VHH binders against p49116. Designs and how they scored, part 311

Target 1, 238 residues: p49116
Amino acid sequence: EGPLLSDTHVTFKLTMPSPMPEYLNVHYICESASRLLFLSMHWARSIPAFQALGQDCNTSLVRACWNELFTLGLAQCAQVMSLSTILAAIVNHLQNSIQEDKLSGDRIKQVMEHIWKLQEFCNSMAKLDIDGYEYAYLKAIVLFSPDHPGLTSTSQIEKFQEKAQMELQDYVQKTYSEDTYRLARILVRLPALRLMSSNITEELFFTGLIGNVSIDSIIPYILKMETAEYNGQITGAS
Key: E = the ipSAE of ESMFold2; O = the ipSAE of OpenDDE; V2 = 0.75 times the mean of E and O plus 0.25 times the DockQ between their complexes.

## First folded at step 25 (VHH)

Design ra18 (framework vhh_ozoralizumab_d1; at its last look DockQ between E and O 0.60; V2 from the best seeds 0.00; counts 0 for: pae O 4.4 > 2)
Fold by OpenDDE, look of step 25:
Structure ra18 (fold): chain B 238 residues (1-238), chain A 119 residues (1-119)
Amino acid sequence: as target 1 above (238 residues)
Amino acid sequence: EVQLVESGGGLVQPGGSLRLSCAASGFRFEDYGMYWVRQAPGKGLEWVSYISWDSKYTFYPDSVKGRFTISRDNAKNTLYLQMNSLRPEDTAVYYCATHWTGSSPEDSRGQGTLVTVSS
């Protein structure tokens, strides 16, 4: 059958709008987020095992885990994105909403906590110095999660997840042989992803992009987007 | 300030074609995905099409897929929408947008161009 992931799946190159404006507006944030979302979705689409599950199952998987994939992408691309600056800008925009009395106190707290969780997660990943291969396998483990409700082919999904885990284990043992507990340290970060609200993520990053349409609703379309030079996109070739 | 100016609308018979244009200014057009949206009389804003900054990705809802084609010329800061096989239900004011919320007057879209499909 071959490996679940190949070297082509390790590349995850996000291109940001350039130059970064002095003041990050909603437009810039949404554009940046959309690029990451597309990259993440198309990364998933490029995995043969993902394709083998069929369109319906594929869509269901992505719908279930897009927030986690997106968050892993944020962590992975944090430097390129200047994520800290983006999040600061989001907070500033949130302040404007607060001043306009558009949000309840409870909602503000929820949103701010979410931003904190995002920052902490990304920082934790940075501290672990997660490399491209590890990110790829972590994304695969997240993608092929059989424990989401409503999934079909759960046995096959589980097999793919196990394969991802095994390949990650092998990679870590090979690459980081002196760090016996690295795998455990990496995997223990995954539960944090499940604590993050997809709704809040959508609100923070995508409100200007899709309006009243949910990411959940547009995922099938994203997965079906016409893509020029698909291989180039995956390999980072512009 | 973001400026978007739509043009190309008009009256057309069912089955006819129109090409809409959107002239963009006030931002780095080449760095951003662009959208077409429309609003039919008495209805809300509807998503029509999306094109990424580098034109590598295009998106169409089922309602217009196969009939509409979005494109862009970054050198001219212009967005296009080729509309073929027009139907009466396509009658609407069409807007180009850098982003849209569907409810905010601060949406980055132009004044729109009216497309009327009628026999």
Scores: ipSAE 0.022, ipTM 0.501, lowest interface PAE 4.4, mean pLDDT 88
Fold by ESMFold2, look of step 25:
Structure ra18 (fold): chain B 238 residues (1-238), chain A 119 residues (1-119)
Amino acid sequence: as target 1 above (238 residues)
Amino acid sequence: EVQLVESGGGLVQPGGSLRLSCAASGFRFEDYGMYWVRQAPGKGLEWVSYISWDSKYTFYPDSVKGRFTISRDNAKNTLYLQMNSLRPEDTAVYYCATHWTGSSPEDSRGQGTLVTVSS
């Protein structure tokens, strides 16, 4: 009963460290990416349907989909992050590394292809003018994906995904009634998320997060993170 | 250049408490997440806690959750770790750290403060 997402799940505000550096800075990139990751994890665990799956299922689900959520977050926040500037700086450094023979040539080419796919995904989402409600439902669709290996409760996960799809459809039909094909154009972009490598995402954005700690290894602890917040109201008993 | 100075370590009996401090300089402390990391004798580095730049998010490994509390004072450029219910297994050199810039944690951490938990 009730909607899958509420208005609190639509707000997705990322605050960047200041100032933005003139040159590639691992500290700045890692802090910026970490803020997005934690915002994405806070978002996911605040969803009642996610909470209903139980702690072990939640951990398995997020391990399977964190990179897709992160990539949607990059697209949603690309302008405030100046993501195109960050990626261009990374590309310049990788090209210099090839010339100076500092990294494996095969690895650098894999990373360059990944950056290109990420840029094209973010550009396509910007071209479509995806709004905050649409992003929230798209994130829910990728979060509640039942087809990842090793998951349990796949029937319940699939039901939640179907609910997210139906709520997105209802929103698009009401908000963009003159654009008959908008839902189809949006959904066609989702398969590109499965092309994103979590290993390369870690290399691009999370080198420096407690050294080289794998995101997979810290997800259980991030999902149990303590949150300090003021909501502007004193909320009820339970 | 990042400078981190830990203090507050010492000898304590099992079940006791200590409060560690970390004075930070050489970067905009208020803009970056911070870590406590420890190294037991003969062991590798183990992360102990994390706090986001704005204190909104904190998380801990299961080994210390409920016993350790990380906090920060951005006005004083100081990071803290309150350690309660200490166990002999908590004996280590404790370091504060920021995001690491290379493969070695020494580039992004202080010299550490020794905590010894024994009868």
Scores: ipSAE 0.647, ipTM 0.842, lowest interface PAE 1.4, mean pLDDT 85
ESMFold2 (binder alone), look of step 25: mean pLDDT 82; pTM 0.826

Design ra19 (framework vhh_ozoralizumab_d1; at its last look DockQ between E and O 0.46; V2 from the best seeds 0.66)
Fold by ESMFold2, look of step 25:
Structure ra19 (fold): chain B 238 residues (1-238), chain A 119 residues (1-119)
Amino acid sequence: as target 1 above (238 residues)
Amino acid sequence: EVQLVESGGGLVQPGGSLRLSCAASGFRFEDYGMYWVRQAPGKGLEWVSYISWDSKYKLYPDSVKGRFTISRDNAKNTLYLQMNSLRPEDTAVYYCATHWTGSSPEDSRGQGTLVTVSS
């Protein structure tokens, strides 16, 4: 009964478009977010426990949790992404949309509240100095959430989540033995992820991806995406 | 100025093959994921393929998976679509595209190349 995650699941390296433009635009923001999304989906589908659930269950599970995984990725990569700069550019765009009467005032309020919640979540995670092992297990706990409606194999999903929780506990106790309450402080951050709206995340980060279709509708294709290994040939390329 | 120029379209018989090219300039092509989209006469745009900036990820809808292959050469700023086992329903104008700005794809695509699949 081996560990849920291997060392390859701890590595989470995001490469940004280079260099960052002086004036951010939709293309840069969408490319940056797309890289994080694909890295997150590649991470999830490479987990043996996830693979064991089968394709239909995988699709349903990711449809339910992709925004939470993405939000954890934003928090983990906030500095390398210069997330505060990206969010400032989005806020400026929203203010211009009011001046040009292109977005309702009620929608703008919802989006601004979401941005504030996102920033507070990322700040709280930064204050805790969450490491790469801890992020990997937090993502696994979020991925293997059995309480989403419509899931099959919920008993097995629950067992995988319990295994992720146990392995996180073991890691924290061994690595941060002097910090008795670290596990509890980390875990109480997770409920905030359920406050994040996938609809607003799409508006903020994914306008223009694959013809403005919802992330929910393309999840099956993302999970089937062809992936090249580094230093290897791409199967199916011509 | 962003420029995307498609080429390689033409008339082919069902079951035939074509290779489309897209020459890109005016932006750092190697930093952005790219799309092929198509528009059949009288229809809306249909997504055909996606490739990430580094070619690590490639996506296809069910309508073309297994028949079409997307690739890119970042040194030449060129995107490719190899189309095999062509069917009459593949008849369309094919565009290469970057991420759309807002909801309008034509701000981020070329002028297109016509592919006609007919006996």
Scores: ipSAE 0.661, ipTM 0.843, lowest interface PAE 1.3, mean pLDDT 85
Fold by OpenDDE, look of step 25:
Structure ra19 (fold): chain B 238 residues (1-238), chain A 119 residues (1-119)
Amino acid sequence: as target 1 above (238 residues)
Amino acid sequence: EVQLVESGGGLVQPGGSLRLSCAASGFRFEDYGMYWVRQAPGKGLEWVSYISWDSKYKLYPDSVKGRFTISRDNAKNTLYLQMNSLRPEDTAVYYCATHWTGSSPEDSRGQGTLVTVSS
């Protein structure tokens, strides 16, 4: 079989609303997050191995790892997004909620810690100067994680993950031949993703979804989008 | 200030069609995804449709998929909802919204337009 990823999977271009407003409101934040979410999920869809797992398995995988994919996307697009500014805005909005006595002290602490974790993770990735190929492979490793509960085809998922890891290793050896420990430094960042709460991420970036709508509930719809719409996204028409 | 004005609602028989419009102002309409939501009598808000800023993404819940079509004209700052094969259970006030929720101060929806599907 051919490689898991191709050069087409390296491209990960997020388009932000323009211009950035002086004051970042919830509307701007949510729109930015939504675009990243769709970009991440459509990236996954573009991988032949992902398609080969079938719709049910695909949905289960994305439901399990969307937060990690999203977070990797945040790190990768941090500069374009002005992520630090977005997070600062989120904190400011949170402070308003605090003043209105809408949150408990414990909840405030949890949310603030989560924001800190996000910032630290993104900063750590920036310090490592992770390139587009490395991000693509890291996303693939995260996507094809067989250790989530309730997954089917775990053997196949594991194979894909191994393939991603091998390709990453080959890439790093080829591209960064003088840095023999780069692969290890990169991979050791992945556990931090598992420490982040998807619920809090959703609250921060996707606040107040209507009714019973959740990221979890929307994922199947995103993955089932018409091919024409999907193709439009990957061709850079945005 | 964000303003959204819905129109196009009315009384229609089962199986009929309506086209809703939403005129948007007070923000950069072309930069934001838009939503249709509805509220039936005695029920909460229900998500009906989403369209991305560039119209590349359109989402529908199963309840309306195949019957409703969301579209937008960014040049006119207008959002549309074509509703075909209407059912009595589609009876509701329909709102356009700038976010998945209408509860946030930064989120806005209009006054709504009433759609009544009845024999």
Scores: ipSAE 0.808, ipTM 0.903, lowest interface PAE 0.6, mean pLDDT 91
ESMFold2 (binder alone), look of step 25: mean pLDDT 81; pTM 0.825

Design ra2 (framework vhh_ozoralizumab_d1; at its last look DockQ between E and O 0.58; V2 from the best seeds 0.00; counts 0 for: pae E 2.2 > 2)
Fold by ESMFold2, look of step 25:
Structure ra2 (fold): chain B 238 residues (1-238), chain A 119 residues (1-119)
Amino acid sequence: as target 1 above (238 residues)
Amino acid sequence: EVQLVESGGGLVQPGGSLRLSCAASGFRFEDYSMYWVRQAPGKGLEWVSYISWDSKYTLYPDSVKGRFTISRDNAKNTLYLQMNSLRPEDTAVYYCATHWTGSSPEDSRGQGTLVTVSS
């Protein structure tokens, strides 16, 4: 009926703990990552099309894509987060864990490959100089992915994704009219998100968020979380 | 050195109320999200509430939602848990934490405060 996203959905302001400690620790990394996760979930909840899908569909959709949204958030906020410094601190912590025999060799390989993939994804997005509107539409395309197993309302989800794609195309053509291939270059980065492991993301960034529970298990609570910042009307629909 | 000191526990009858407090020191309290967790006799740790660093977000498991309210006063470095409509199954030692302490308890939680809900 209207645009999928408005200017309100483009704003994505991450606030970091300040100042950054001289020695990064698990508390700083987990807090920084948690702020990004909650900002990303709050962003998704604010989209009228997402609200229209209903609680069960919302939960299933976010369980399927939260890691992709989080990874786009990391790329978008890489400078504000000093992500390269955080990843270097994680690598140093892994060296200590190896010396203390806390991790298996196969796990170390998986984690190091994931860190490399994440660094390369974030670098590629930075080289493309992706703006806030483009990130918002990319997140919407990822959020409204109809291909995940177990989803209901997949035809409606597909229509929302197509609307996000169309609005991104219109934006890029209008704003970057001299760069014929910009849309194609942006879109070919998305498949890499499906290769990111949510299990490893949890290990890297969310050890100790809420004990040993997975992000998957707390998503229903996050989607129903109480938010003090917004003065909008509260819906009672279940 | 991170220090967390819980207080406000005690004996209360079913249906009663208690307010727990947690005094924090040794870190920038205003920059970190906080938790309340509990351990009932013979059980593992169970989270009972979460509040973000800026109080913008709060989370509760179904077992306490609507009865417990987490809050914080960043100017006083203090975390609170208002517990209403208490039930015997809420009997536990309650801990505040800067992050979940199940895997790393010594650096991230206090000594706890005992809440007993019984006649």
Scores: ipSAE 0.490, ipTM 0.772, lowest interface PAE 2.2, mean pLDDT 84
Fold by OpenDDE, look of step 25:
Structure ra2 (fold): chain B 238 residues (1-238), chain A 119 residues (1-119)
Amino acid sequence: as target 1 above (238 residues)
Amino acid sequence: EVQLVESGGGLVQPGGSLRLSCAASGFRFEDYSMYWVRQAPGKGLEWVSYISWDSKYTLYPDSVKGRFTISRDNAKNTLYLQMNSLRPEDTAVYYCATHWTGSSPEDSRGQGTLVTVSS
């Protein structure tokens, strides 16, 4: 069989709403996050191995790892997104909620810690100067994780994960031949992803994404999204 | 300030059709994904359609899939919802939305337009 990923899977271009407002509101944040989420899921959809697992298995995988994929996406797109500014805005909004006595002290602490973890992770990835290929393979490793409960075809998933790991290894050896420990440094970042709460991520970035539905519930729909047919609508320039 | 103004609602018989419109202002319409949501009497809000900012993708719940079509004209800052094969259970106030939360409805949706499907 051919490689798990091709050069087409390396491209991960996030387009932000333009222009960035002076004051980042919830609307801007949610739209930006939504675009990243959809980009991540559509990226997954574009992988032949992912398609080969079948719709049910695909859905289960994404449900299990969407937060990790999203977080990797945040790290990868941190500069384009001005992630630090977004997170600061989120904190500011949170402070408003605090003033309105809508959150408990414990909840505030949890949310703030989560934001800190996100920042630290993204900063750590930036320090490693992770390139597009490495991100693609890391996402694949995260996507094809066989250790989530309730998965079917775990043997096949594991094979795909191994393939991703091998391809990453080959790439790193080829591209960064003078850095013999780069692979290890990269892979050791992955555990941090699983320490992050998907619920808190959803609360921070996806409040009101599609009505009152959860990311978990909407994932099947996103994975089945159809290309809109042009029927007299005029698309404006972004 | 974000403003959304829905129109096109009315009384229609089962099996009939309506086309809703939403005029958007106060933000860069072309940069934002848009939604239609509805609220039936005595029920909560339900999303009924999504269209991406770039109009490449649409999304429908099973309840309206195949019957409703969302579209947009960015040049006119207008969102549309074509509703075909209407059913009594489609009776609701329909809202145009960018995102909606219980805490900030003013920034999320308009005043709504009533759709009544009845014999």
Scores: ipSAE 0.751, ipTM 0.878, lowest interface PAE 0.7, mean pLDDT 90
ESMFold2 (binder alone), look of step 25: mean pLDDT 80; pTM 0.810

Design ra20 (framework vhh_ozoralizumab_d1; at its last look DockQ between E and O 0.45; V2 from the best seeds 0.68)
Fold by ESMFold2, look of step 25:
Structure ra20 (fold): chain B 238 residues (1-238), chain A 119 residues (1-119)
Amino acid sequence: as target 1 above (238 residues)
Amino acid sequence: EVQLVESGGGLVQPGGSLRLSCAASGFRFEDYGMYWVRQAPGKGLEWVSYISWDSKYRLYPDSVKGRFTISRDNAKNTLYLQMNSLRPEDTAVYYCATHWTGSSPEDSRGQGTLVTVSS
């Protein structure tokens, strides 16, 4: 009943640490990525349809799709994050690791291939000039994916995904009425998200987050995180 | 050089409360999320709480959720942990950290403050 998303779900504003360090480091990269992860999780859990699925289903769903949501967030925020600069710094570090023989050659190849796929995806989304409404519905389509066999409410999840698809279609038809193929061009980008490895994303962006634990293991805590609309203003003094 | 100095630990009876403080310097404290971690006698480091740079997001493991509250004052470069309803299993050395990898030699964390919960 009613729209799947409201205007509050279209707003997706990322604030970066400032200033950017002269030499990028793991701490800055992990902070930047953590901000995007928490923003993405806050976005997901604020959706009434998501709330209606129940805690166990929510946890299973987010464990399955967090990397796809994160990757869509990277594409949406690539300019604000200076993502190309971050990825270049990571590539340089990996090249040094090859010369020092510190990492498996097969692993380095996998990581480099992943970085290339990520850059290609972000570039293709930028070339399509995907807007905030389109990103919000793409994230909803990815979030409400019934493809995960362990899910308890797959029929309801499928209905929510269909609703997200219909709302995206309606938006694109009204807003881009002279571009008959825009919806199709947007949707064909989604399969690339399934090629992104959660394991490699963690290695690239999340070293140092809660003791280098897998994002999978902290999803229950992220979904229960306390949120506030202020930052540091009433914290006490000691 | 990152410096973190914990204080506020002590001996307290079960059910009691303590407030820990962490004074930070040598980096832009206001730009980074912060952690409390602890090490019980004979055990490894355990994550206790996380707070985002702007205090908007706070995370807790189930063992302390509802009893502990993390907070920060970015103007004073200070991190806090309010611990209520303390239990004997909360006995540990408590550390604040800014970039915690789970390895003590590599992590930016302080010297710690001892909390002992005992009758």
Scores: ipSAE 0.715, ipTM 0.863, lowest interface PAE 1.1, mean pLDDT 86
Fold by OpenDDE, look of step 25:
Structure ra20 (fold): chain B 238 residues (1-238), chain A 119 residues (1-119)
Amino acid sequence: as target 1 above (238 residues)
Amino acid sequence: EVQLVESGGGLVQPGGSLRLSCAASGFRFEDYGMYWVRQAPGKGLEWVSYISWDSKYRLYPDSVKGRFTISRDNAKNTLYLQMNSLRPEDTAVYYCATHWTGSSPEDSRGQGTLVTVSS
């Protein structure tokens, strides 16, 4: 039984469309989000413990936590993504929808609050100066959450989560020995992820899916991608 | 302005093959994932393939997996769809698109090319 995560799981490099256009349109936003989504899911796939749970359980886990993983990814990649600019653009696009009377007042409020929550979460993570290892372990803790309804192998999932927590603890103790309460400060950020609506996240970043296509429905396809394609992404490419 | 021009459609017998092409212009093609979607008579839009900007990700629904292959040439700003083992149920107008949607105001797709599979 080796560690849950290795150094290979720490790397989380998002490549953005380049150059960034002067005007961030929906196309740019969706592409950026898609890249992050794929990166996040492939990251999960790269964890041996994740594979050990089996395809059905894997799919269920990701379906349950993709929004949280995605959000952690946003936080981690906020600078590279220019997330503040993206969110501002999203707000601007929403203004158009408002003007066209496509959204109710209540819905507008919900969406705007969600954007605020996203921004605040990312800002809070930036203030904590979370490093790549900490992000990896946080994502693992989120991924291996046994408290989602309908999961199988919950005992095993819980064990993996505990392992992630322990490894994070060890890492923080070793790396930030003078900051006795760093682990606690990091972990108390996780509840904020559960307050965020996956539906609203999908609407903001993945607008315009065809028919009944949803992130939930596309997850199985992403997770069962051919190994060669997966390996190609992991090994990096320009 | 985004321009997408599909070609390569036609009449083919069951079990036959076709290769569709999509010429793209008006945006940085090499930076964006591309999609093939189709619309059969009396039915809604259905996605049939996705390819990422770097061609590392290729997705297919179960309905076409193993039969269709999506590819792209970024240097030529061209998207392709190789369709093998065609079935009558594959009969549709095929579109290339820059979004997973055919209904969003921000959606961009071409005029489409008709594929008819019939004996």
Scores: ipSAE 0.807, ipTM 0.902, lowest interface PAE 0.6, mean pLDDT 91
ESMFold2 (binder alone), look of step 25: mean pLDDT 81; pTM 0.824

Design ra21 (framework vhh_ozoralizumab_d1; at its last look DockQ between E and O 0.60; V2 from the best seeds 0.66)
Fold by OpenDDE, look of step 25:
Structure ra21 (fold): chain B 238 residues (1-238), chain A 119 residues (1-119)
Amino acid sequence: as target 1 above (238 residues)
Amino acid sequence: EVQLVESGGGLVQPGGSLRLSCAASGFRFEDYGMYWVRQAPGKGLEWVSYISWDYKYTLYPDSVKGRFTISRDNAKNTLYLQMNSLRPEDTAVYYCATHWTGSSPEDSRGQGTLVTVSS
């Protein structure tokens, strides 16, 4: 069997709405987050091993790890996104809710702590200067995690995860041969992702979903997203 | 200020077709994914279609997949919804929106256009 990831899986280009508005409103934040979410999900879709698991299994995987993938995406795209500015804007919007007494003190604390954890994680990744290949493999390791409840084909998932880990190891050894402990430093960042609340992430970046729609519920649709047909679209109109 | 104006609704028989339009202004239309949502009498808002900012992706719930087609013309700041094989259960006020939601105070949608499917 070939490698789990190819060079095509290293590319992870997020395009932001342009220009950035002077005031980052919820609309801008939601659009940006949606683009990242879609990009992350479609990245997963592009992995042959992911496809090989079947629709039910790969959907379950994404449901289990979307927050972690999203967070890794935030870290990877932090500069392009101006993540610090986005987070500041989110805090400002939350301030309005606070002023309106819509949130309990405990909830405010939870949300603020979550924002702090997000920022710290992204900063830590930036400090490590994680490159595109390393991010791709880290995302794969996160994606193919067999330790989520309710998963099928856990043996196969574990094999894929091991393959991702091995490929990452080989890459790091080859690329950063003088840094003997780089792999360890990178991998020890992964537990921080499990501390992130998917619910709070959803509230921060995906507020206002229609009805009872959740990221969990929309994931199957995202994974089934269709490329728009040429005949139905106006080309060059952007 | 965000302005969305829906049009194209009307009375149609089951199996018929309609094409809805939404004229957008007050924001950079070309930078944002757009949505169609609908509200049937006595029911909550339901999303029925999504199209990405770059035309690359469309999204449909199972209830309308294969029957509805969302499209957009960024040059004209216009969103479209082609509705084929209409059913009585498709009867609703249809809105275009810049958000996934109809419940957030930050939501932006128009006044809607009524689609009635009846024999």
Scores: ipSAE 0.759, ipTM 0.886, lowest interface PAE 0.6, mean pLDDT 91
Fold by ESMFold2, look of step 25:
Structure ra21 (fold): chain B 238 residues (1-238), chain A 119 residues (1-119)
Amino acid sequence: as target 1 above (238 residues)
Amino acid sequence: EVQLVESGGGLVQPGGSLRLSCAASGFRFEDYGMYWVRQAPGKGLEWVSYISWDYKYTLYPDSVKGRFTISRDNAKNTLYLQMNSLRPEDTAVYYCATHWTGSSPEDSRGQGTLVTVSS
């Protein structure tokens, strides 16, 4: 009955390892990416509508959309992360992999094309000056996608997606009342997320996964992760 | 140079407990997530636990959830693993590690500490 998202779901602060090293390395990139992934998953599972769908449905949804959520997070946090610098370091690492005969030239071309698409998406979002409320609703729209195979409760998922769309519309109309086409310009950015490969995202940001696991295989455990909170504090005291 | 030194392993009976420690140096420990991984005889590396840089998130596979507890003390540059209700299948060399294992210069794990669970 209430709003799909509250103000607590708009806050999305990424803290980077500090200071940034003189030469970016896979360790710094992987820690930065892991922080964004955990922040994104913590965000998703904190939504009451998401919690209401149940564990199996939640796992299926996140497996289907984690890369879109991650990509929206990259765009939202691009300046804080110095993403263009990180992507340049990844490009340099990939070029060294060809020199050392670690990857095929065709695979490198595929990965470079993916990096270019990612940069263009992030630039287009920055040009529109997408704000934190808009990002939160866009993430909700991609999270509550009802057309994934194997889902139960698809009618309820579609209802949540429609609610996210309506709340985005209401927000944009109120906050950007002088820009009649802003909602349309925002929504036409979503198809670019469909061009992003989760397999390549893993290679770019999560290379050499420990114990032969993929992001897909650890999603159930990330969704069950324990978080540190003040659970014993009584409200209204002190 | 990153250095990780594991300790606390030994021989225990099934159902017993051990606490592993990992002393870290050569990097800003407080900025990086940390892992415990293990390698049973003749097998590959298996992820055992993860804790984020800021203590906020801990992850466990189903094989150890509820029995193992990861913790860290950033002031002491030390990672811990409390292992309870140990089973013979937990027998392995246990390593602490920083992030994803790979061939990069800053991937690192220690030399390991052997845990043997047998009657």
Scores: ipSAE 0.613, ipTM 0.817, lowest interface PAE 1.6, mean pLDDT 84
ESMFold2 (binder alone), look of step 25: mean pLDDT 81; pTM 0.820

